VH-VL binders against UPF0128 protein PH1314. Designs and how they scored, part 27

Target 1, 225 residues: UPF0128 protein PH1314, of Pyrococcus horikoshii (o59052)
Amino acid sequence: MIKMLEGYYIIENPGVVPAERRFRMKDLKAWGYDLHLGTIEGERAYFISKTGERHEGETYIFKGKEYHVSRTQKEIPENARLLARIIIERGNPYLEVWLEEEDVKFPLTKEDPRIILKRIWEKEKLNQLLKHVRAVGLTTDFYKDNVFTQGIPLPYEEYPPKVRRVLREVKDIHRDLTGFGRFVFQYFGEVDKMHNYRLYWTLPTLHLFDIDIANEVDKVLGMLD
Key: E = the ipSAE of ESMFold2; O = the ipSAE of OpenDDE; V2 = 0.75 times the mean of E and O plus 0.25 times the DockQ between their complexes.

## First folded at step 12 (VH-VL; framework fv_zigakibart)

Design f34 (from d1 with heavy chain T104V; at its last look DockQ between E and O 0.07; V2 from the best seeds 0.00; counts 0 for: pae E 14.1 > 2, placed apart)
Fold by ESMFold2, look of step 18:
Structure f34 (fold): chain C 225 residues (1-225), chain A 120 residues (1-120), chain B 107 residues (1-107)
Amino acid sequence: as target 1 above (225 residues)
Amino acid sequence: QVQLVQSGAEVKKPGASVKVSCKASGYTFTDYYMHWVRQAPGQGLEWMGYINPSGGYTKYAQKFKGKATMTSDTSASTAYMELSSLRSDDTAVYYCARDYDWLVGYFDVWGQGTTVTVSS
Amino acid sequence: DIVMTQSPSTLSASVGDRVTITCRASQSIDSWLAWYQQKPGKAPKLLISDASSLQSGVPSRFSGSGSGTEFTLTISSLQPDDFATYFCQQYNSYPYTFGQGTKLEIK
């Protein structure tokens, strides 16, 4: 939904923040993990390790249990799904990740999402996300203040085409990629070839673990730089 | 082995409708947007629009709004494109094409094409 | 709509030649450009994305360059398999649009 309110341009999609989401091997690799099939205490399981840390045929002890790697997976198994959700426990967010094979769940990790997001964003050089993140929970908030010369906010009709293009990209991200989002934008004009604007952007945290969505958000945040 | 297999050639009269199917295999159907691209005889390529198989969201090029209808059946891993009120200038080869990765905007896998001939 | 204009429309060349094909956009498309090869009766095949990124399995004799409004596809040493029609495509903005094609012929 697009609204003008007291010098602001607001783009909201009244979609649903997902409770859980399916992910690809590409995403798991971007999070910094390898996926293995093997055994934990002799019982068949899927499990993860940090990229490159463990090899096929290796046996090791982790948190008091014996792990054996039978095969390091190149793809998510055809009969399985990689799933994750954000859980809030005593006010703290956690990313819970598991593999579901024929209705059997194999827990993979439960970690602070902020640590994993920072790792992804640093590895992928997503500098706009790194610089402008304000909060991470079920949703993630970004705030960017790029105001060098502040005047009266311009009406939408006076936005340059490139600024309108940013708003289109935000709308498309909400519609096509995230389903839910809130983007609040204020534009003061271009002075000395610099755009003067302020923005606040709220997106579902789970979608930011999709590396392609994270890249799109970072790109859009930097479009007016 | 990623593959898109389209339905066979169609010959139609003006005013009729046609529905072209595109069956996907070798990948997770709902992870990639499906595009439709038209090529009239001896001519270039024309993007018609796309569908997100997850949830059924569509976008159409303005020229094809009201003309084309894109749908999908996730249980059959099949996308469909229907043309209504056919005219002679709708004669073309119609391709389905998979977006490279989700919705990047270029196409790494194409169907073999479906020739639709509209003759009076 | 962004108009993509290819030059030349037809190019005659011999095996071993270096050939170049130009694609011009009516507006800046940054580097959001792909190149495709199409042989008669067959679907297009993706060669290059992001103006210069060669797709897996595409021979290294193919290369792309450009940014903004002018882009070039180069085949460094033409092979018999390369005689085809080549299309550029922008994916900067909707609707996505293709160039009209460049037919690369023997001789």
Scores: ipSAE 0.000, ipTM 0.438, lowest interface PAE 14.1, mean pLDDT 89
Fold by ESMFold2-Fast, scan of step 12:
Structure f34 (fold): chain C 225 residues (1-225), chain A 120 residues (1-120), chain B 107 residues (1-107)
Amino acid sequence: as target 1 above (225 residues)
Amino acid sequence: QVQLVQSGAEVKKPGASVKVSCKASGYTFTDYYMHWVRQAPGQGLEWMGYINPSGGYTKYAQKFKGKATMTSDTSASTAYMELSSLRSDDTAVYYCARDYDWLVGYFDVWGQGTTVTVSS
Amino acid sequence: DIVMTQSPSTLSASVGDRVTITCRASQSIDSWLAWYQQKPGKAPKLLISDASSLQSGVPSRFSGSGSGTEFTLTISSLQPDDFATYFCQQYNSYPYTFGQGTKLEIK
C-alpha cells in the first residue's frame, strides 16, 4: 500500500533494509518528525506529542497496531525537501529519510530505498496530472500479481489527445528513471465523456508482468531502438 | 541548435508533381513528428498532415489524401512531401514544422519555407 | 472540421498600445489552442500553447486566455517588433485548423 503524507510515504514491506541505512529516531526528531502509536479521530489522524502539542498526520496499520506519522515544517530548512518511507521489519517501524539536497551514496538494488521513493514520487506526480481523467480497471498490488485486463490496443497516433497527454507524462517519467521501472498502460475507450484507462508501474528486475504486455507498452510509447 | 532547412523554390506546369525536402539538424530526427503546412500568397495557414519518422506512420487532412505523399529518410534526417497532379491553386509556400512533443499538435520549429509556383 | 475565426482581420495600433485579438472556435476545443506570430517572408513563430502557456524566449507582454470556444491574445504594451500577422491554431481534433489571421499594422 502506498500512501503519501506531504513529505512522507508509507510502503508495506518494500524489502529488507540493512541497519546502516536506517535512520535513528533522535535524528528524525531533530528534523521535526516523530512516529507514534495512536488512534484515528474522524477522517484525519491525530495524536498528542510528549510536549502536549496536537499533531495532524496519517495512520498506518500493521498487524493490528496503529502508527501515526507526523511532520512539522518549522524544524526543517525552508529550501529543503524531505523524502521518507516507512519500513516495517519484524513488527518494528523504521523511517528512512534523506534531504533532497543531501548527497547520499547507497548501493542500487531492487530493494534500494532511493529507487522506491523515486518511484512513489514520480507516480504521485503522474497522478496529480491525471486527476481529470477517470481511471478504470482492476485494482492491483504492483508486487503481488501480473493482472492483465483486456484493453484497446491502438497505435500511439490513434489515441485521443487527452490520452496522448497521459502517455507523454509516462514517457518522460520512464526516461528519467533510466530503467528503474516500466509503466503498463491499458486503454478501455471513452465512457461518459471520459477516457478510461489503467496505469501502473513495475520494477523490471521483479519481472512483474508478461513479456507480451511489455512489448505492447513499448509499441504504445513509440520507443525507438 | 535545432534547425529545419528546406529545398529551394520550384516552378512547375499544371499536372506535374513536386517533391519538397526538409533536412533536420540539432536534435534526434526520429524523436519528433514532422508536420507539413502550406500558405497560399496573402492567405492563411493550412495543415496538410504529418509523418512519424520513427515508423513512417502518416496522417493526412482529407483534402490531401491521394494528393500529398509524406516520406522520410532516417539516415539523412530528411522529411519529404510530394504533391501530385498540380493545379494553379497549389501555388503556395510549403513549410515543414516540428511537433513540440510526441504529437502534441503545435509546432515549435519551422523550416524557412519552399515556394512552389504552378503556372502555364 | 472545426472552423477558427479571428477578429479583427486587420488592426491598426501605435507603439505602447494594449491590443487584443480574438479567436473563436465553431465547437469546444477545451484549451487546446496555440498562437503564432508571422512576419512578412518568414515562417510562423510559436508564442503561446495550451491557450495561456507562454513559450520560452517570448516577451512577457504577450499573454493568452480563454477556454472552450472563445480565446484572446493580448499584447500589453505594443513594441515596434510586434507588427506582424497573428494566427490561432486548434489541436483538439483532426484536421488541425488555423484562424484566417489578424494583421497588426502601424497606425
Scores: ipSAE 0.275, ipTM 0.679, lowest interface PAE 3.0, mean pLDDT 66
Fold by OpenDDE, look of step 18:
Structure f34 (fold): chain C 225 residues (1-225), chain A 120 residues (1-120), chain B 107 residues (1-107)
Amino acid sequence: as target 1 above (225 residues)
Amino acid sequence: QVQLVQSGAEVKKPGASVKVSCKASGYTFTDYYMHWVRQAPGQGLEWMGYINPSGGYTKYAQKFKGKATMTSDTSASTAYMELSSLRSDDTAVYYCARDYDWLVGYFDVWGQGTTVTVSS
Amino acid sequence: DIVMTQSPSTLSASVGDRVTITCRASQSIDSWLAWYQQKPGKAPKLLISDASSLQSGVPSRFSGSGSGTEFTLTISSLQPDDFATYFCQQYNSYPYTFGQGTKLEIK
């Protein structure tokens, strides 16, 4: 915890934004996809479809290639890993998702991360994230302005215990869940049982695709409301 | 290891002042708030206030405003508490206690205590 | 000020017994309660924070529960080393306040 400027309280964890992250089947499901094992142009492959769109035994043409669904996976195979990364191409972010089975890489999708995040947050009713997200790239920025009465920002020592505890939660998230993060906070006091504050929060985008992490971040964002 | 070592027992007369010291070691002194808690003989614990060694900000319980003065010396990693206008009911064991984190509100490391006896 | 009331003030028990100490707050303190153990002539020792979070190095026979205004400290099986005075402390609001203590003595 660092006080950089008068009236500002900063919680920063100088970790690294991960290049890749491993995910679980529940995450893929949350993203709105089914995972299939079958063939693409007769070659064994893993591929995805929108939830409920394709069924076992189905053969279909997609983007000029023939797909056959042999099995819809309930879990990631034991000898496989679901991986994803964020890349920036021509100024736009993309979420690349693939499955690695032993030494073979099966590309699954390349999608705008903002679309997938919105889908997740809407489904999970993560209203704080939906409302206060401002930018999505390698990192995601949240900004919340809950200042109803203008005044001079208070020093940390003047924060009520409730507010300090929120900051603890932020610190814990950085430490335990994201490894990287920057949280900038101003507090202007409590008026009419409402906390007046402003926050700016930067987190690794990849970690927000984890429902558990997203839920924790959403919870913290709403703790002073 | 992290430890707090307090100054020795004091015997004072009513109206006098006493200054108790608390030397910290095993951790960065300025990274933790230092609290003071007293315990009268056979009684419970009473929170007095805290100091932020980084900057010297203090907060006192209303009961101890004007009674206790908390200071610190970062170069010596030592916190001080001075009690003024001593009365018999100020007789107690006084503890310095480190906040668990950044002013969380509970205390994970305690000094051994300093007995202050006020008697005519 | 928030008043913390412990019960009982004194408790006699035997080694191996299950013991429960209660702490009540005069108003809601959410889960911001700590438990301390104090032996004669010694400083308090932190056992539990946030009502139920066991501190490192504290035996697992200690546990805490509760929220709002009622909290409990439980020792599942008393050991000889557990006979001491126990204090609860709220850190929800200033000033921080302690319970009056519960003396756990040998029956």
Scores: ipSAE 0.545, ipTM 0.807, lowest interface PAE 1.1, mean pLDDT 94
ESMFold2 (binder alone), look of step 18: mean pLDDT 94; pTM 0.959

Design f43 (from d1 with light chain D30E; at its last fold request DockQ between E and O 0.76; V2 from the best seeds 0.76)
Fold by OpenDDE, fold request of step 21:
Structure f43 (fold): chain C 225 residues (1-225), chain A 120 residues (1-120), chain B 107 residues (1-107)
Amino acid sequence: as target 1 above (225 residues)
Amino acid sequence: QVQLVQSGAEVKKPGASVKVSCKASGYTFTDYYMHWVRQAPGQGLEWMGYINPSGGYTKYAQKFKGKATMTSDTSASTAYMELSSLRSDDTAVYYCARDYDWLTGYFDVWGQGTTVTVSS
Amino acid sequence: DIVMTQSPSTLSASVGDRVTITCRASQSIESWLAWYQQKPGKAPKLLISDASSLQSGVPSRFSGSGSGTEFTLTISSLQPDDFATYFCQQYNSYPYTFGQGTKLEIK
């Protein structure tokens, strides 16, 4: 990141990286899961399976426990919340997902967030995210290097209108969607109708599991292509 | 409410200078670029330049380099534009105008205008 | 400098009429165009940005279209409050430049 010391424009919001976040059914579906109400070892429970993998009325054994699908949910129950968090354990990140119905917590899954994100991005064709992701922890780092001509970074006021628009979009994403974020941008001019630039973007990983946020971030990353 | 209030009308002799003020209220002054636009009698609008109150960066149209000097006082939430070596063709209404956002290039809030008359 | 040319310079119309004002740029400005309304003795009022984005509080009878070098401002049904002078403005490149204006007056 030494090159970033040469001068850059920074958009940074010192908000809080959420410890946990509430999600919608559309997010869970984007993750590639169905939500089921049924029984685990005869006890009432919510649980998930891969999309289309399990059906209503089905009884199966998973990890040594008997599951029975009474109903596949179309929506998160009104008295329930779908929640998730990112945790780092012994150097490995995990997405932990659970459903809270009133005062009862139903664990759903604990998986490598990198695997799930990759799956989501491939399915949703979020190619910018796929291509430019560098690290995934509590926050996720994106790096995009489109520098093809060496030079001195220009000041913000010398950016073309489209480039300034991108930065405004980033500002708005931080303000309206993520609360936290750091966007570092270097611009070296336009050559042959191509923007010459470099960016580094850090966002809360948990927010990228919101499919709408993921789409918006992907869009912004691709605006100068 | 967001508002820009400019100083009153000015009558000057050729060769003199004039400084117009633009006081901002209802928003964070340093978050928006301030543009200046003039309008000669019965004529169209002419962009003069802008200032970023945060840091003081200025951009002038070539025509007004050496003619106009834009400054700001963040403590007073006020932008200033000074015109030097006034000529008769500098007679116009001068507007301060807030940039819509981070230098979008269009203006959503305008001052009421300041009439500057240059006559011998 | 990018020259913005409006047409017509003066337009006479009646209440209820559909009116179209044209703005032409001497070179492509993509969609970086704004429209303003100005009444006598008053500052301009922003109506439309980015060629077609209607500003908050502006009546829906106003609309903008176009890209590149040809742009239009349309008032679907003229109201008494709409008689004024209209200006287009490009912000594609420095210096920002305005059209010469179109005076919309009562027929």
Scores: ipSAE 0.868, ipTM 0.954, lowest interface PAE 0.5, mean pLDDT 96
Fold by ESMFold2-Fast, scan of step 12:
Structure f43 (fold): chain C 225 residues (1-225), chain A 120 residues (1-120), chain B 107 residues (1-107)
Amino acid sequence: as target 1 above (225 residues)
Amino acid sequence: QVQLVQSGAEVKKPGASVKVSCKASGYTFTDYYMHWVRQAPGQGLEWMGYINPSGGYTKYAQKFKGKATMTSDTSASTAYMELSSLRSDDTAVYYCARDYDWLTGYFDVWGQGTTVTVSS
Amino acid sequence: DIVMTQSPSTLSASVGDRVTITCRASQSIESWLAWYQQKPGKAPKLLISDASSLQSGVPSRFSGSGSGTEFTLTISSLQPDDFATYFCQQYNSYPYTFGQGTKLEIK
């Protein structure tokens, strides 16, 4: 039976902002999700859904591809690790998760992904996952006298001219984006070499808006990498 | 529409103080750093320092530390530069100038200048 | 401090001439250089930033070039309104410093 995943985000640029971290399967279970086995276009894949949702034997169409759920994974090794990657889909961010040795490409659910993100964002236990994801990048707050980072914090005035130029462009883009929703960009850097700087984004706050920002994000990432 | 308007010429005696004002209009005053530049007779342009009107952070050129004090009044959209213990070598035209953006270091809008003459 | 030296200090030219003004920095400033025009009794006017970026409203006959320690301002076809003093300014390092100026006079 083919079911359309209507209301789901359309992945415009999967991998535009990959940020990989390791998680244990127990963390996923603690957030109220189950792991499923299946295929994407005949290739083996793993899917994540809310605990208790029935997916076994079902087929879905997502972003133009056919997804088949074979069965719920009943036994997961306690030491199994998940990798997480952030994907921007038509301006809407979500988390892609997979096992270290396996390919887990999408949260599979009949609910709107924004509702799923809101539920996990509201869970106290999600703070641990988000801290792990954020650890691959830094939060940029646009203060005129300061750039807040999780790395080496410097007064804005002490950054080299080329770094300040990039930060001004990030500030302008971020200002425009926050006018349409809450998006968080993470900036990581060292003061002496431009190639050591990275820009990442993370899950936004509870208010998500359907806007297409992929091109603007790509421009900023291209300037830092 | 963007303008910086400075206070009028001043003639002061040695040892006095002078406070020059720079009123901004046509833009959000707190979004741009304000710089001060002097031009002494027979000399070129000389950067004195800047103030961030958001929060009042200041940075001075070494020569002007302890000599110049920069302040701002956000409710009046006005920047100030005060010179203390005036000497004859403080005679100059003093300009306020707006940083092009968030601390670019070059200046797109300038005040008309305030002539300060120190006479004995 | 970074010392900025302009040459020549005075330049005499005629309307229609191509003129070039040079600015040298005592150490590398990459491309962090601006050019200003100042007429007698007036405040300076920004012409060029980042060594070669022409500012909005500035005539296309003005152009800038250079990087590191040597920079030039060129006026391709001098007009009567261009007789003024020109200053370069570095913003690579504090304190920001200006050249001594080049006075462009009628020949």
Scores: ipSAE 0.128, ipTM 0.611, lowest interface PAE 4.6, mean pLDDT 66
Fold by ESMFold2, look of step 18:
Structure f43 (fold): chain C 225 residues (1-225), chain A 120 residues (1-120), chain B 107 residues (1-107)
Amino acid sequence: as target 1 above (225 residues)
Amino acid sequence: QVQLVQSGAEVKKPGASVKVSCKASGYTFTDYYMHWVRQAPGQGLEWMGYINPSGGYTKYAQKFKGKATMTSDTSASTAYMELSSLRSDDTAVYYCARDYDWLTGYFDVWGQGTTVTVSS
Amino acid sequence: DIVMTQSPSTLSASVGDRVTITCRASQSIESWLAWYQQKPGKAPKLLISDASSLQSGVPSRFSGSGSGTEFTLTISSLQPDDFATYFCQQYNSYPYTFGQGTKLEIK
């Protein structure tokens, strides 16, 4: 939905920020991990290691516990779900990741989401996300200021067609991909083939761990470059 | 089922006014700009302008400024286009057409057309 | 105003033929162009948007190409249902403008 407020256009889906989300092997690999089936202290478990760090048949000690790798998974097991959530502890965000096989939960990691997001965005060359991120918590804020000639902001109806498309793409991302978001946009015109605009975009942090969603957000952030 | 249903044909004398209605159904009326396009007998299509049903903002092609007035009634999901000071060269079929997605500038759903005939 | 010029104005063809219709803009419209089909007594029907994006429910024998000032609509194998008048429309700049139309007739 597009709304005008105090000289800005706001595209908002005010739904609930999701508590947890299912992910694919593609996402886990983008985060920089391999998934293994094996044992921890002799008990059957799923666990992760950094990509390429541990191999099938290997036994190792990590944080005082003995791990044995029976198989390195190529896909998330069909009877399982890769799940994650963002939690806040003492003002700091953490990404908790686990595999749920039927009703059994196997904790995989608990890390600062900013570290993992930076890793993903660098590997995938998502430069708009890297350049414009301002805060990461339950939601992630982006701010982009591409104004070098500022005048009175134009109304939506006077935007060039490509600029109007940015707002429609944002609407589609909120509706189809994230279920929640807030995008605030102001456009001042094109000078020397350069668009003058500023934007603020709040999205659920958890969805940015889906590499396809991250790629779409990065693409939209850069559409007017 | 997305549908635009226009009011019936009109026969008017020069100098009169006519108001064509366009009732929308099957979608959220306020989320899409509504355009008006005319087609004179045996001629091509002419874009007349649009209305944003959310708030009532209008834009007219220069040719139709002062001739056409576009309005909408959100509670009835209906757009209107009024022609004033009718002349014989206003004889045409008038279409309402829904923008594809907010304001793209092309139209995916059209009304059936309303024939307006202006004759003495 | 951006003038849209179609050619040919009338095209005679037989069922099964491959036909092309061209649309030329008086200045660049990038890819902000749509194609419509209109049968006698009916409203236009959207076929293609953004020069090449086929609308849902439109047969795959229809395709569009071009950018800048030169655009084409192609029907790969003409069917009886395709005899109609075709219009291009630019939405790069106000006022939005249509081509004069190409009437596709049976030979």
Scores: ipSAE 0.709, ipTM 0.889, lowest interface PAE 1.3, mean pLDDT 93
ESMFold2 (binder alone), look of step 18: mean pLDDT 94; pTM 0.959
OpenDDE, look of step 18: ipSAE 0.519; ipTM 0.788
ESMFold2, look of step 20: ipSAE 0.600; ipTM 0.849
ESMFold2 (binder alone), look of step 20: mean pLDDT 94; pTM 0.958
OpenDDE, look of step 20: ipSAE 0.747; ipTM 0.903
ESMFold2, fold request of step 21: ipSAE 0.586, 0.645, 0.206; ipTM 0.841, 0.864, 0.697
ESMFold2 (binder alone), fold request of step 21: mean pLDDT 94, 94, 94; pTM 0.959, 0.958, 0.959
OpenDDE, fold request of step 21: ipSAE 0.865, 0.866; ipTM 0.953, 0.953

